# VH-VL binders against Protein FAM13B (FAM13B), part 8

Target 1, 190 residues: Protein FAM13B (FAM13B), of Homo sapiens (Human) (q9nyf5r23to212)
Amino acid sequence: IPLDELQQGGHPDNEVPFIVRHVVDYIEEHGGLEQQGLFQVNGNAETVEWLRQRYDSGEEVDLVKEADVPSAISLLRFFLQELPEPVIPGSLHIHLMQLSQDYNNEDEFGRKLRFLLQQLPPVNYSLLKFLCRFLANVASHHEEIWSANSLAAVFGPDVFHIYTDVEDMKEQEIVSRIMAGLLENYYEFF

## First folded at step 1 (VH-VL)

Design s06 (from s01 with heavy chain E99H D101R D103F S104D S105W G106L Y107S Y108P G110Y M111F V113Y; framework fv_satralizumab)
Fold by ESMFold2-Fast, scan of step 1:
Structure s06 (fold): chain C 190 residues (1-190), chain A 124 residues (1-124), chain B 107 residues (1-107)
Amino acid sequence: as target 1 above (190 residues)
Amino acid sequence: QVQLQESGPGLVKPSETLSLTCAVSGYSISSGYYWSWVRQPPGEGLEWIGFIYHSGSTNYNPSLQGRVTISRDNSKNTLYLQMNSLRAEDTAVYYCARHLRYFDWLSPYYFDYWGEGTLVTVSS
Amino acid sequence: DIQMTQSPSSLSASVGDSVTITCQASQDISNYLNWYQQKPGKAPELLIYDASNLETGVPSRFSGSGSGTDFTFTISSLEAEDAATYYCQQYDNLPLTFGQGTKVEIE
């Protein structure tokens, strides 16, 4: 289901899809940020699939009773991976790839990145902002384990739908750098 | 296309239990959507009774909660409504209807298919 | 519970007239409002969803507008077959609630 359609019918104060907000709230409120290896352990595949089916069916889900933190993180990542169009749409990818030419000029890179973020549809911008806030909080809580760079390497491919392949190795590096910049300088960009 | 057809006893006595059936064709009730019961007293407006999700979870109008049960039989592709302690005020045409599901599970979209309705008269 | 109030309760108009019905919610429901048409002895039929979107197959003379608490349903150039009762319905929160209905009669 496209992001625009997923948020159709939501209250004006709902910034992001319910599943994203619900999962992130669960992780933040129930001790998830204090766990070592937070993003290195995959969730239980059976639990993730069961939770996904229940959210898709419109059922009430109690993550405290039915989930664990690795499964909740896997569910969030699965949600991002299964979007028909990535959070950062393919139409912006060529322009974002061109940012690699300005990587060593931090001021110019930041100006161009902010301009491109302004091209995002409102629903995509809100979701990206929410995800980057969450990940920046993770980095601040686990600074020795999870830097902005390491979190960007995990979530960047999901946000862009650009995964390591022989043809996309350089592009994956670029999207990871863009995501790391957004996390490191969250308040500058959002 | 999807079709819903209600059936019931027509006449029920006060204090008895109402049992209604809704036969669904053209779509498997276990595959998706919310399935509701809605009633309409003669000459009056519409009142939502409750729904059952395709998974089997139910939700009821608080005004009727404790008196009503909605269930299903997936093998027969059929929905059921049971209402206890009937009163004259329960006299109405009873409809079953399908909601387009939302991603937000608390907000069913709209009723896209309705049955033809079955009149239930509560009288001695 | 969210209360839906329609105005008027009934109206009479001639073929070719423009007819307007209003629906007011007791609290902000954004655009989570549908409009249905019910002819005597028939089940309701969806005309408009999400306040302003026309259901497939429904004539373009029907339209809806509004957001928040105040909504309008309009029939431009009324036809004889439009004689019916029209209901608004909110789906912002449970329980689902309907307006009391507006009966449209053709003179």
Scores: ipSAE 0.000, ipTM 0.437, lowest interface PAE 16.8, mean pLDDT 79

Design s07 (framework fv_satralizumab)
Fold by ESMFold2-Fast, scan of step 1:
Structure s07 (fold): chain C 190 residues (1-190), chain A 124 residues (1-124), chain B 107 residues (1-107)
Amino acid sequence: as target 1 above (190 residues)
Amino acid sequence: QVQLQESGPGLVKPSETLSLTCAVSGYSISSGYYWSWVRQPPGEGLEWIGFIYYSGSTNYNPSLQGRVTISRDNSKNTLYLQMNSLRAEDTAVYYCARDRGYSYGYFYYYMDVWGEGTLVTVSS
Amino acid sequence: DIQMTQSPSSLSASVGDSVTITCQASQGISNYLNWYQQKPGKAPELLIYAASSLQSGVPSRFSGSGSGTDFTFTISSLEAEDAATYYCQQSYSTPYTFGQGTKVEIE
């Protein structure tokens, strides 16, 4: 389902799709994002697909009883990857090369990135802001385990639809740098 | 292309400390992934030693915990393995490997890039 | 620790044959199971991850299936270059553990 159609089906007060809010709330309240524990428990692909289908059909899902933290993280990432257009649209992809040329000049990098964020549709902006707030909070409270760079490497490809299992790793590195910048300087960009 | 290359002393005496180096090229170790060490005694199977996450967090095989330390130097893009109190049974080919991947949004750990391995013989 | 048991320990087959190797975990590991190929004198090479996903660049004759405790690896049409030892490995819990290996020899 396209992001704008999904948002139309939500509660009027919600700034992001219900599935995103609900999964993030579950992770924050019940999971903890200690890396070793998180990646060492069951996050089954079949369970994730089953949960996704239930959310898509508008069914009531009790994540406390029916999910675990790795499955919830996988569900969130699967949701982002399955969007027909990524959170940061492909139409902005051509500007990634410009951003990569400014990696060693943080002021210019930040200025250009802020300009690109202003081009996002409102629903995409809201979703990106919400995700970055969540991830920045994780990095701030768990910096020994999760850094902005580690979270950017994990979630960046999903936000841009750049797969980690492609042959050319250049775009993944650019995407990770952009995401790390958004997480490290959340209040500057949002 | 990402490449890993192990190096070490080759021969070490019992009770001494082993120091191994793994030089990484084509990818910055500070940017992501888990980085694992795996060993294989001659003619035998594979044994996982431990990993270091690019953030610095480590995890070790309990059978070796207390004897092994994995570290990195981000400026040199290099991984290290130290193992103390060596015994003859520590004789093995030692590999470093990049450890992590995903498919379709799911986190599945796997070692997709391996070094060529370095033989360490422990004998008097 | 999770124990991984492979069978058979070795097998011999002819080019063009279909060969099957099994791997059993001592407890449920979902689909956190990888298969590696190791040729004499070389490092292991990843073939299959997440029980059934084919690694990029690996020929389609290699496949994997299973979940929980029982896993299968298949080579649908054996080629001469497939002579190697094959290892399963669980990544569900640390310490990561490997099966004992299956040596595939070509007649």
Scores: ipSAE 0.000, ipTM 0.450, lowest interface PAE 14.7, mean pLDDT 79

Design s08 (framework fv_satralizumab)
Fold by ESMFold2-Fast, scan of step 1:
Structure s08 (fold): chain C 190 residues (1-190), chain A 123 residues (1-123), chain B 107 residues (1-107)
Amino acid sequence: as target 1 above (190 residues)
Amino acid sequence: QVQLQESGPGLVKPSETLSLTCAVSGYSISSGYYWSWVRQPPGEGLEWIGFIYYSGSTNYNPSLQGRVTISRDNSKNTLYLQMNSLRAEDTAVYYCARAYYDFWSGYEPLDYWGEGTLVTVSS
Amino acid sequence: DIQMTQSPSSLSASVGDSVTITCQASQGISNYLNWYQQKPGKAPELLIYAASSLQSGVPSRFSGSGSGTDFTFTISSLEAEDAATYYCQQSYSTPYTFGQGTKVEIE
């Protein structure tokens, strides 16, 4: 279901999809983020699909009773992966890829990145801002386990829908770099 | 357009079972996301009892779990509340109300309410 | 369960005054907070949803703000018909819970 279509069905003041907010709040409140492999370990696939169907149908979900933290993380990543259009739309990808040429010039990179973020549809901007806030908080409070670089490597491909193969390694490296910059300098960009 | 109307016995005795009906008009209850029951003891605040989702799934306030059942009859477009083991403290005005869900915004406010029906539990 | 605490429990004010009611959640509820008005003998009526969104047909003098755990509800210019009890309610998780209510009386 496209983000803009979902937002039209909801209240304008609810800035991100309920499933994203609910899952992130569960992860933040119930911890377990000290496990280094947490974002790499797949949750139980049957549990993730069952929870997804219940959220989609509007059924009440009690993540404390019915989920575990790896399954909640997998659910969040699955949500991002299954969006018809990625959080950062393909129409902006060429501009963001070109931005990598300015990465070593902090002022130029930051100015151009802020401009491109302003081109995001409001619903995509809100979702990206919310995700980056969550991940930046994880990095700041669990930095000995999770760095901005490591979180960006996990979530960058999901946010852009750019996945590694031998021909596209450079693009994945660029999206991870951009994502890491957003997490390291969250308050500069959002 | 959407209207909810509660009805019930008014007076029930302790230990008996309460049965309330909520007739819905102007909207099909099988098309809406969920339908709730809320009660209010005289002079006191509001307490959520539970809801039934359009799929038939139910969720109840844990404080009332085991005593309450919410059901529906789609052909009559009607909601029901049954509560057993009634006590004097169950005296309240009982409301039915509509809430909706969507994937973006989640669980939403109670936007349409019935006028309420007073239930007095007394010997 | 999420506990909702309102302040004050009651207030008295004059027509034209600005009044503010606060509501605190015992845990983060994002913006899943609703405000209702209840006049004596009547069912509650939705005024504000999603913390700050005005329900259709509700006068613009009513407003809400806040996020997370701290929320406020304001009537910018009190009118005689605003004498009622006001309730906040979280719809973030079940069981849905209400504040204890704030009675607004007009002097």
Scores: ipSAE 0.012, ipTM 0.623, lowest interface PAE 7.4, mean pLDDT 83

Design s09 (framework fv_satralizumab)
Fold by ESMFold2-Fast, scan of step 1:
Structure s09 (fold): chain C 190 residues (1-190), chain A 123 residues (1-123), chain B 107 residues (1-107)
Amino acid sequence: as target 1 above (190 residues)
Amino acid sequence: QVQLQESGPGLVKPSETLSLTCAVSGYSISSGYYWSWVRQPPGEGLEWIGFIYYSGSTNYNPSLQGRVTISRDNSKNTLYLQMNSLRAEDTAVYYCARKGYYYGSGRYYFDYWGEGTLVTVSS
Amino acid sequence: DIQMTQSPSSLSASVGDSVTITCQASQGISNYLNWYQQKPGKAPELLIYAASSLQSGVPSRFSGSGSGTDFTFTISSLEAEDAATYYCQQSYSTPYTFGQGTKVEIE
């Protein structure tokens, strides 16, 4: 489903898709972050698809009673993977090459990354900001288990829709580096 | 590559139980995917029967629920379909099929099918 | 249950022709629609998934489009080997349902 379509219905404060907000709140509020291997273990695909269909239909979902944390993580990732256009649109990927040229110059890297963020549609920007806040919180409170780099490796591909084999490893490394930068310096960029 | 091969009795009598097998090669059925059964009466369209998920959970077409059981044997990499109370209208070619998903698309579809096995229900 | 209706039930066309098949869902299914080709005596083969995505190895003359309840499948330049029955299938919810099929015959 496209991001703009998901915000229809006239609800105030629909800046972030309800499914994303609801899933993240469930994970944060119900101790999900304490689980080892949290982002490495896949949820039950049947449960994930069943939950997704209910959210899409506008049905009330009680994640505490009906889900587990691995399935909630898988649902969040599945949502990002299923978007017709990734959170960071393909049309902006040309700016990634410019960012890669300035990895050793923190001022230029930051300037160009802020420029990239300014090019995002408002809906995409809000979703990226919300996701990065969630992941930065995970990294800050669980650094022994989850670093910004490890979280960026998991969610980077989903945010950019870069699911590549060895031929495109350089591009995957660039998106992971960008995600890690956003997580490590969340308050500088958002 | 993944291959599925059905086998069964060919002919069964009304009110008996149908037992079919589907031998899978090229992929471990315990490693992923939804493993499904689909049937097709001669000269007619396709009807989804049900699936078993690699974790063991099952889901059945409501029109057949109560008559059908899908199971597996992970050590033999084989799927099974049992259907009781057979009627002449259950005459069909029975297919096993893998229902997958493409990473990044989130769309579920049947990507590999067996050759099918004809089951005739008659006295 | 979601009902899938195909049109036409059959058609006859010549090599090189463009043919179009339509499929309607009884309720909105977004783009959770797949198209399969079935040749006589053989199992169905996936051609198109997610309404418009071409399966790996499938010729580019096959295409799909649509969203919601109305879907279209097109063969842009019919080949002799395309004589088959074509089925749409919704994967939006269980039970998964198929259209009744469209038989494509080549003159």
Scores: ipSAE 0.006, ipTM 0.458, lowest interface PAE 15.0, mean pLDDT 80

Design s10 (framework fv_satralizumab)
Fold by ESMFold2-Fast, scan of step 1:
Structure s10 (fold): chain C 190 residues (1-190), chain A 123 residues (1-123), chain B 107 residues (1-107)
Amino acid sequence: as target 1 above (190 residues)
Amino acid sequence: QVQLQESGPGLVKPSETLSLTCAVSGYSISSGYYWSWVRQPPGEGLEWIGFIYYSGSTNYNPSLQGRVTISRDNSKNTLYLQMNSLRAEDTAVYYCARDEWELPYYYYGMDVWGEGTLVTVSS
Amino acid sequence: DIQMTQSPSSLSASVGDSVTITCQASQGISNYLNWYQQKPGKAPELLIYAASSLQSGVPSRFSGSGSGTDFTFTISSLEAEDAATYYCQQSYSTPYTFGQGTKVEIE
């Protein structure tokens, strides 16, 4: 389901899809940030699919009772992967990849990246901002395990819809560096 | 244990093309990592030449890009460096190295190096 | 291109001393900084990656710190075998660039 339709029928907050907000709030408020192996263990596939179906049907979900942190993370990643168009649309993808040409000039790179972010549809911008805030918060709480770079490597492919493939690894490297920059300099970009 | 070993001609004349080989053992070059070439003129510092990713993607130092080609042969587990239009300033010890990547914790560093091969450019 | 400046260019110290080398990037590079040791006639060897992470098998007397533009490398108790040239290197952006090196001599 397209991102703008998901937000229209949702929670009064109206800035990000309910499922994203609910999963992030669960992780942040119920000790998830203190859990060892936060992103290292895949969730239970049956639980993830069951939760997905319930959210899609508008049913009430109590993540504290019905889920665990790995399954909640897997649900969030699955949601991002299944969007018809990625959080950062393909129309901006080629321009962002070409930012690597300006990567030797950090000030110019940052200026151009900020400009490209402003070209995002409002709903995509809000979701990206929310996700980067969450991931920066994770890095702050797990600085020995999760850095901006390692989180960018995990979530970058989901945000751009660029998947690990031998032939695409250079592209994934650029995506990871862009995402890491957004996490490290969150207040500069959002 | 992963080991890299460079080999080449030792002496090359100005305007000729340099061809260097780096034989890799203990790890399949098609399975991961970036593979870099770095040079060091006698008594000077280190200069990065370029890399090839295990997928075949390459990136070169802009000061050398027009003269450099890095390639690989997966069946021989070997890396290659070619540099054309050699001049006296290209005299250096040439190293191949593996760039380490370890998710989710760690970033790139050149963790395994060959012994280096001296290339002298002289008439 | 990102310029890496090391200080000092050389130093002399005695066994047991603490030695500090600094490296400054011409722009922010986060923690994408590595430190290498090169002994005469040998290839460089990676000691520190990601600014502060000790490479496997490297003695704990070596450490690194810093982020952004200013980085420090420390040898807490110098040994005779530590006589070498030390290089910092940024991997934030291509072309990867090295500092000019710091030669550490044992008195």
Scores: ipSAE 0.000, ipTM 0.441, lowest interface PAE 18.1, mean pLDDT 80

Design s11 (framework fv_satralizumab)
Fold by ESMFold2-Fast, scan of step 1:
Structure s11 (fold): chain C 190 residues (1-190), chain A 122 residues (1-122), chain B 107 residues (1-107)
Amino acid sequence: as target 1 above (190 residues)
Amino acid sequence: QVQLQESGPGLVKPSETLSLTCAVSGYSISSGYYWSWVRQPPGEGLEWIGFIYYSGSTNYNPSLQGRVTISRDNSKNTLYLQMNSLRAEDTAVYYCARTPYGDYEYWYFDLWGEGTLVTVSS
Amino acid sequence: DIQMTQSPSSLSASVGDSVTITCQASQGISNYLNWYQQKPGKAPELLIYAASSLQSGVPSRFSGSGSGTDFTFTISSLEAEDAATYYCQQSYSTPYTFGQGTKVEIE
């Protein structure tokens, strides 16, 4: 299901797709996020596919009864991966890759990144802001297990739809660094 | 609902190039997942050859680096394996396989084709 | 490359017996270990991932445990259809490597 259809006429600046809000709320309330490897393990594939189909059909889903936390995390990641256009659209990727030239100039890097974030469609901006808030909270409360860097490595590829082989890792490293920066300095960017 | 089906020449001579195809049905290979090739010599264990991401980037087993190329044709929804400089030791059943999602830290093969036997002999 | 040593190479057991297979990695791999079942003439099928997570649709008699370098796979009550070769596989780093396999025969 397209991103705009999932919000169903909602206010983009003030809300996110129902599936994202519902899944994140479930994880935050029932997640037990102190478990090592939780964001790295795939959930039950049949459960994830069944839940995806029900959300796609607009059906009511009770995640407490019908899901487990690894499946919920997998569902969130699968949702991001299956968007027709990534949360950070490809049209901005050229400009974001240029940020690698400014890593040692914190003020310039921050100004350029904020400018690029302001160019996101409202729906994409709201989704990115909500996701980064969730991940920043995980990093701040479970630092021994989940750092901004480790979460950025997991979710960065999903947010950008950038997957590359080990021989050409530059784009993946830049993506991870941008995501880590957004998580570490959430209130400076959102 | 998603199915993988390998096909190949069956018999190839030493020093020649092997070309295999894997037809995917029920899912567009450009839309997600990792797609791998794995081989198994008769009566022996499994060896991972390499993968291609849905984005088109590849990763290969270093033991085969320089001899193997994995590619795809999105319009035909098909994966390819090309291996040059074949030896008798390359005789094996060749499988294509899928890894769900982009979870690069927990790699597993959740769906396999039926396999195609390749015999390297004169 | 990470070497996976699997033991035993083969075993025979009766229906209803409990069977344990072990897998040892040449270096620490945390919980990045999978178990597959392969029946004669068929492709492998995933049973366990992340050392202890049961794949959807797989019977609960199959279980896995371990972390670091030492891992175990257990079938708590053998059934006739469990006659197969079982493989462990590390997913910690490329190249992804498999154990030599354990052939389970039902007597």
Scores: ipSAE 0.000, ipTM 0.432, lowest interface PAE 18.9, mean pLDDT 79

Design s12 (framework fv_satralizumab)
Fold by ESMFold2-Fast, scan of step 1:
Structure s12 (fold): chain C 190 residues (1-190), chain A 125 residues (1-125), chain B 107 residues (1-107)
Amino acid sequence: as target 1 above (190 residues)
Amino acid sequence: QVQLQESGPGLVKPSETLSLTCAVSGYSISSGYYWSWVRQPPGEGLEWIGFIYYSGSTNYNPSLQGRVTISRDNSKNTLYLQMNSLRAEDTAVYYCARGYSEYTVTTYEGYFDYWGEGTLVTVSS
Amino acid sequence: DIQMTQSPSSLSASVGDSVTITCQASQGISNYLNWYQQKPGKAPELLIYAASSLQSGVPSRFSGSGSGTDFTFTISSLEAEDAATYYCQQSYSTPYTFGQGTKVEIE
């Protein structure tokens, strides 16, 4: 369901959808984030679908008992992929793509990027900020395993709904660069 | 300095509709935060009623679902609470409060940082 | 809904005493727990947020700890002005819920 409707449902906190906060908290507390390949391994498809159905129905979910970390990560990514409009809406994509190529000065680049982020609907901004902080935290505490670049490569396509194929490789490259910049300079952008 | 000030009728009859106002100064209600209503029956604890998110979306306590509406007027920087089908059990002090919610590197934060003085609503014939 | 249970419901203590109040959530709420002070006839005032963070301007004698389901609030050296009712509140999910309150009286 649309992000704004999900925010005002019976279970969400005011910052981000409940499923996002609940899953991220579980991953941070039980994830063993030192494991290489953690974000690249697909979860159990039946478990992911079962969890999705329970969250969609508003039922209580005990992730410690009912989930595993790869399935929780897959659920988070599935949630982002299935939003009717991506976290960073398509209307901003052209401007973000141009931003990565047009500005030679890092200060000007950062200023323009902050301006574009402020054009996000409030619920999209909150979700992006929350996700970037989670991923930046992973990168900063496990940087020998997970860099901002590697996390951006995994989550960038989900945040923008831009996926690689032969024609779109350059766009995915730009998406990953922007996402990595947000993770590396989190405190400057949020 | 953020200030919230509630106002209302004081006395309402059973089955009527309650209309409360919360005037906000020192911060624009459309710029951020969630703006909440909380009530407290005489001698009892606190009960969260609902909020209006800075985007305009609302969320209500299920115990009051269908009876309560929270709205705002951005040009007047004012919040409103409307509650229908009032009963004696709705007698309470009604507060408006600013809700803050933020994640930081080291903490998860969500709290009510500014409260109005409260307005007493008595429901009786 | 998440149920918040406080203990004790009331207590009496002398100035200079250390006072402890506990709060238990019916399910895990991480550190999304706040403590408020309410003096008679006044609105609640935020003392502690995120289980252990002291709100700006609040005296250091107030402290909080805990995570998950079990939380503690402490006043290390009770002052006469601390006579009030104290409430815990979870902000983990809506509806936001409060404990029933603990009344602190000075002997």
Scores: ipSAE 0.000, ipTM 0.451, lowest interface PAE 17.1, mean pLDDT 80

Design z01 (framework fv_zilovertamab)
Fold by ESMFold2-Fast, scan of step 1:
Structure z01 (fold): chain C 190 residues (1-190), chain A 123 residues (1-123), chain B 107 residues (1-107)
Amino acid sequence: as target 1 above (190 residues)
Amino acid sequence: QVQLQESGPGLVKPSQTLSLTCTVSGYTFTSYYIHWVRQAPGQGLEWMGSINPSGGSTSYNQKFKDRLTISKDTSKNQVVLTMTNMDPVDTATYYCARDYYDSSGYSPEFDYWGHGTLVTVSS
Amino acid sequence: DIVMTQTPLSLPVTPGEPASISCRASQSVSSYLAWYQQKPGQAPRLLIYDASNRATGIPPRFSGSGYGTDFTLTINNIESEDAAYYFCQQRSNWPLTFGEGTKVEIK
């Protein structure tokens, strides 16, 4: 289901898909975010698939009773990975890759990145803003465990649909830098 | 030879919807953003919004956000501006302009403009 | 929104004289400023981008300068064909905004 279809009929103050908001709220409230390795541990595959099917069918899900935090994180990442178009669409990737030429000029880098973010469809912008807020809060409150760089390395590939391998090493580094910048300077960009 | 050409009605009644089409030729349609800019008689230029023809992503001036939609038809090399609830103050010449935003740069430049189409809003 | 203020709004000049138009931004736009020329009944034409770079086909008598909030468009040895409106545009922040325009009139 394309992202714009998932947000149809939402309230103005609910600008992200229900599954994303519900899962993030659960992680924030019950997540044990002070625990190292939390975002790198795979959730139980059976639980993740079961939860995915229930959300897809519109069933009520009580994550506190029925899930665990690693599975919730895996569900969130799976949701991002399975979007037909990534949160940051491929049409913007070539422009974002060019940002790597300007990152030593903070003024120019920031201006160009802000301009590119304004090119996102409203639903993609809202989802990116919501995710970056969540991750920035994790980084700021649990800095000793989770840095913006480490979270960007985990979620960057999912947001861009660029996956780590030898061929994509340079693109992966650029993606991680962009994501880290968004997390470190959240209030500047959103 | 790069050409952009606006087309649409010259007269719109108050409360009606305006639809303008920008048809482009002489370049790769999906390589350039298209912006809409309007100019009231005897006044300055006002940026309205833009679209990336490759992905369809749009940006709008918040002043118009509730009324303005920009869409594309790649098969026809066209960008369409739709604005609802037209008012006499919306009387203006409407321009489309291309913005070269390829891998070579991040500063948009409106290097080619359409000729403009005058839209009068009156009863 | 960034407000762009142009001075003067009307500039009568004699052929062969230099003409200068100022553009001031309400906040820093770095070098991300463009200048456009518009003749009556015509669409705007890009003259200068990134504050000081001439667009393709623009004669060398046109030059731009400035950084931050204060910018100048200069036309050296003005010609009769240069009678037109001139607009600055900041390209730093959304929404994109233009100055109110300067009418250059040849005496």
Scores: ipSAE 0.000, ipTM 0.454, lowest interface PAE 16.7, mean pLDDT 80

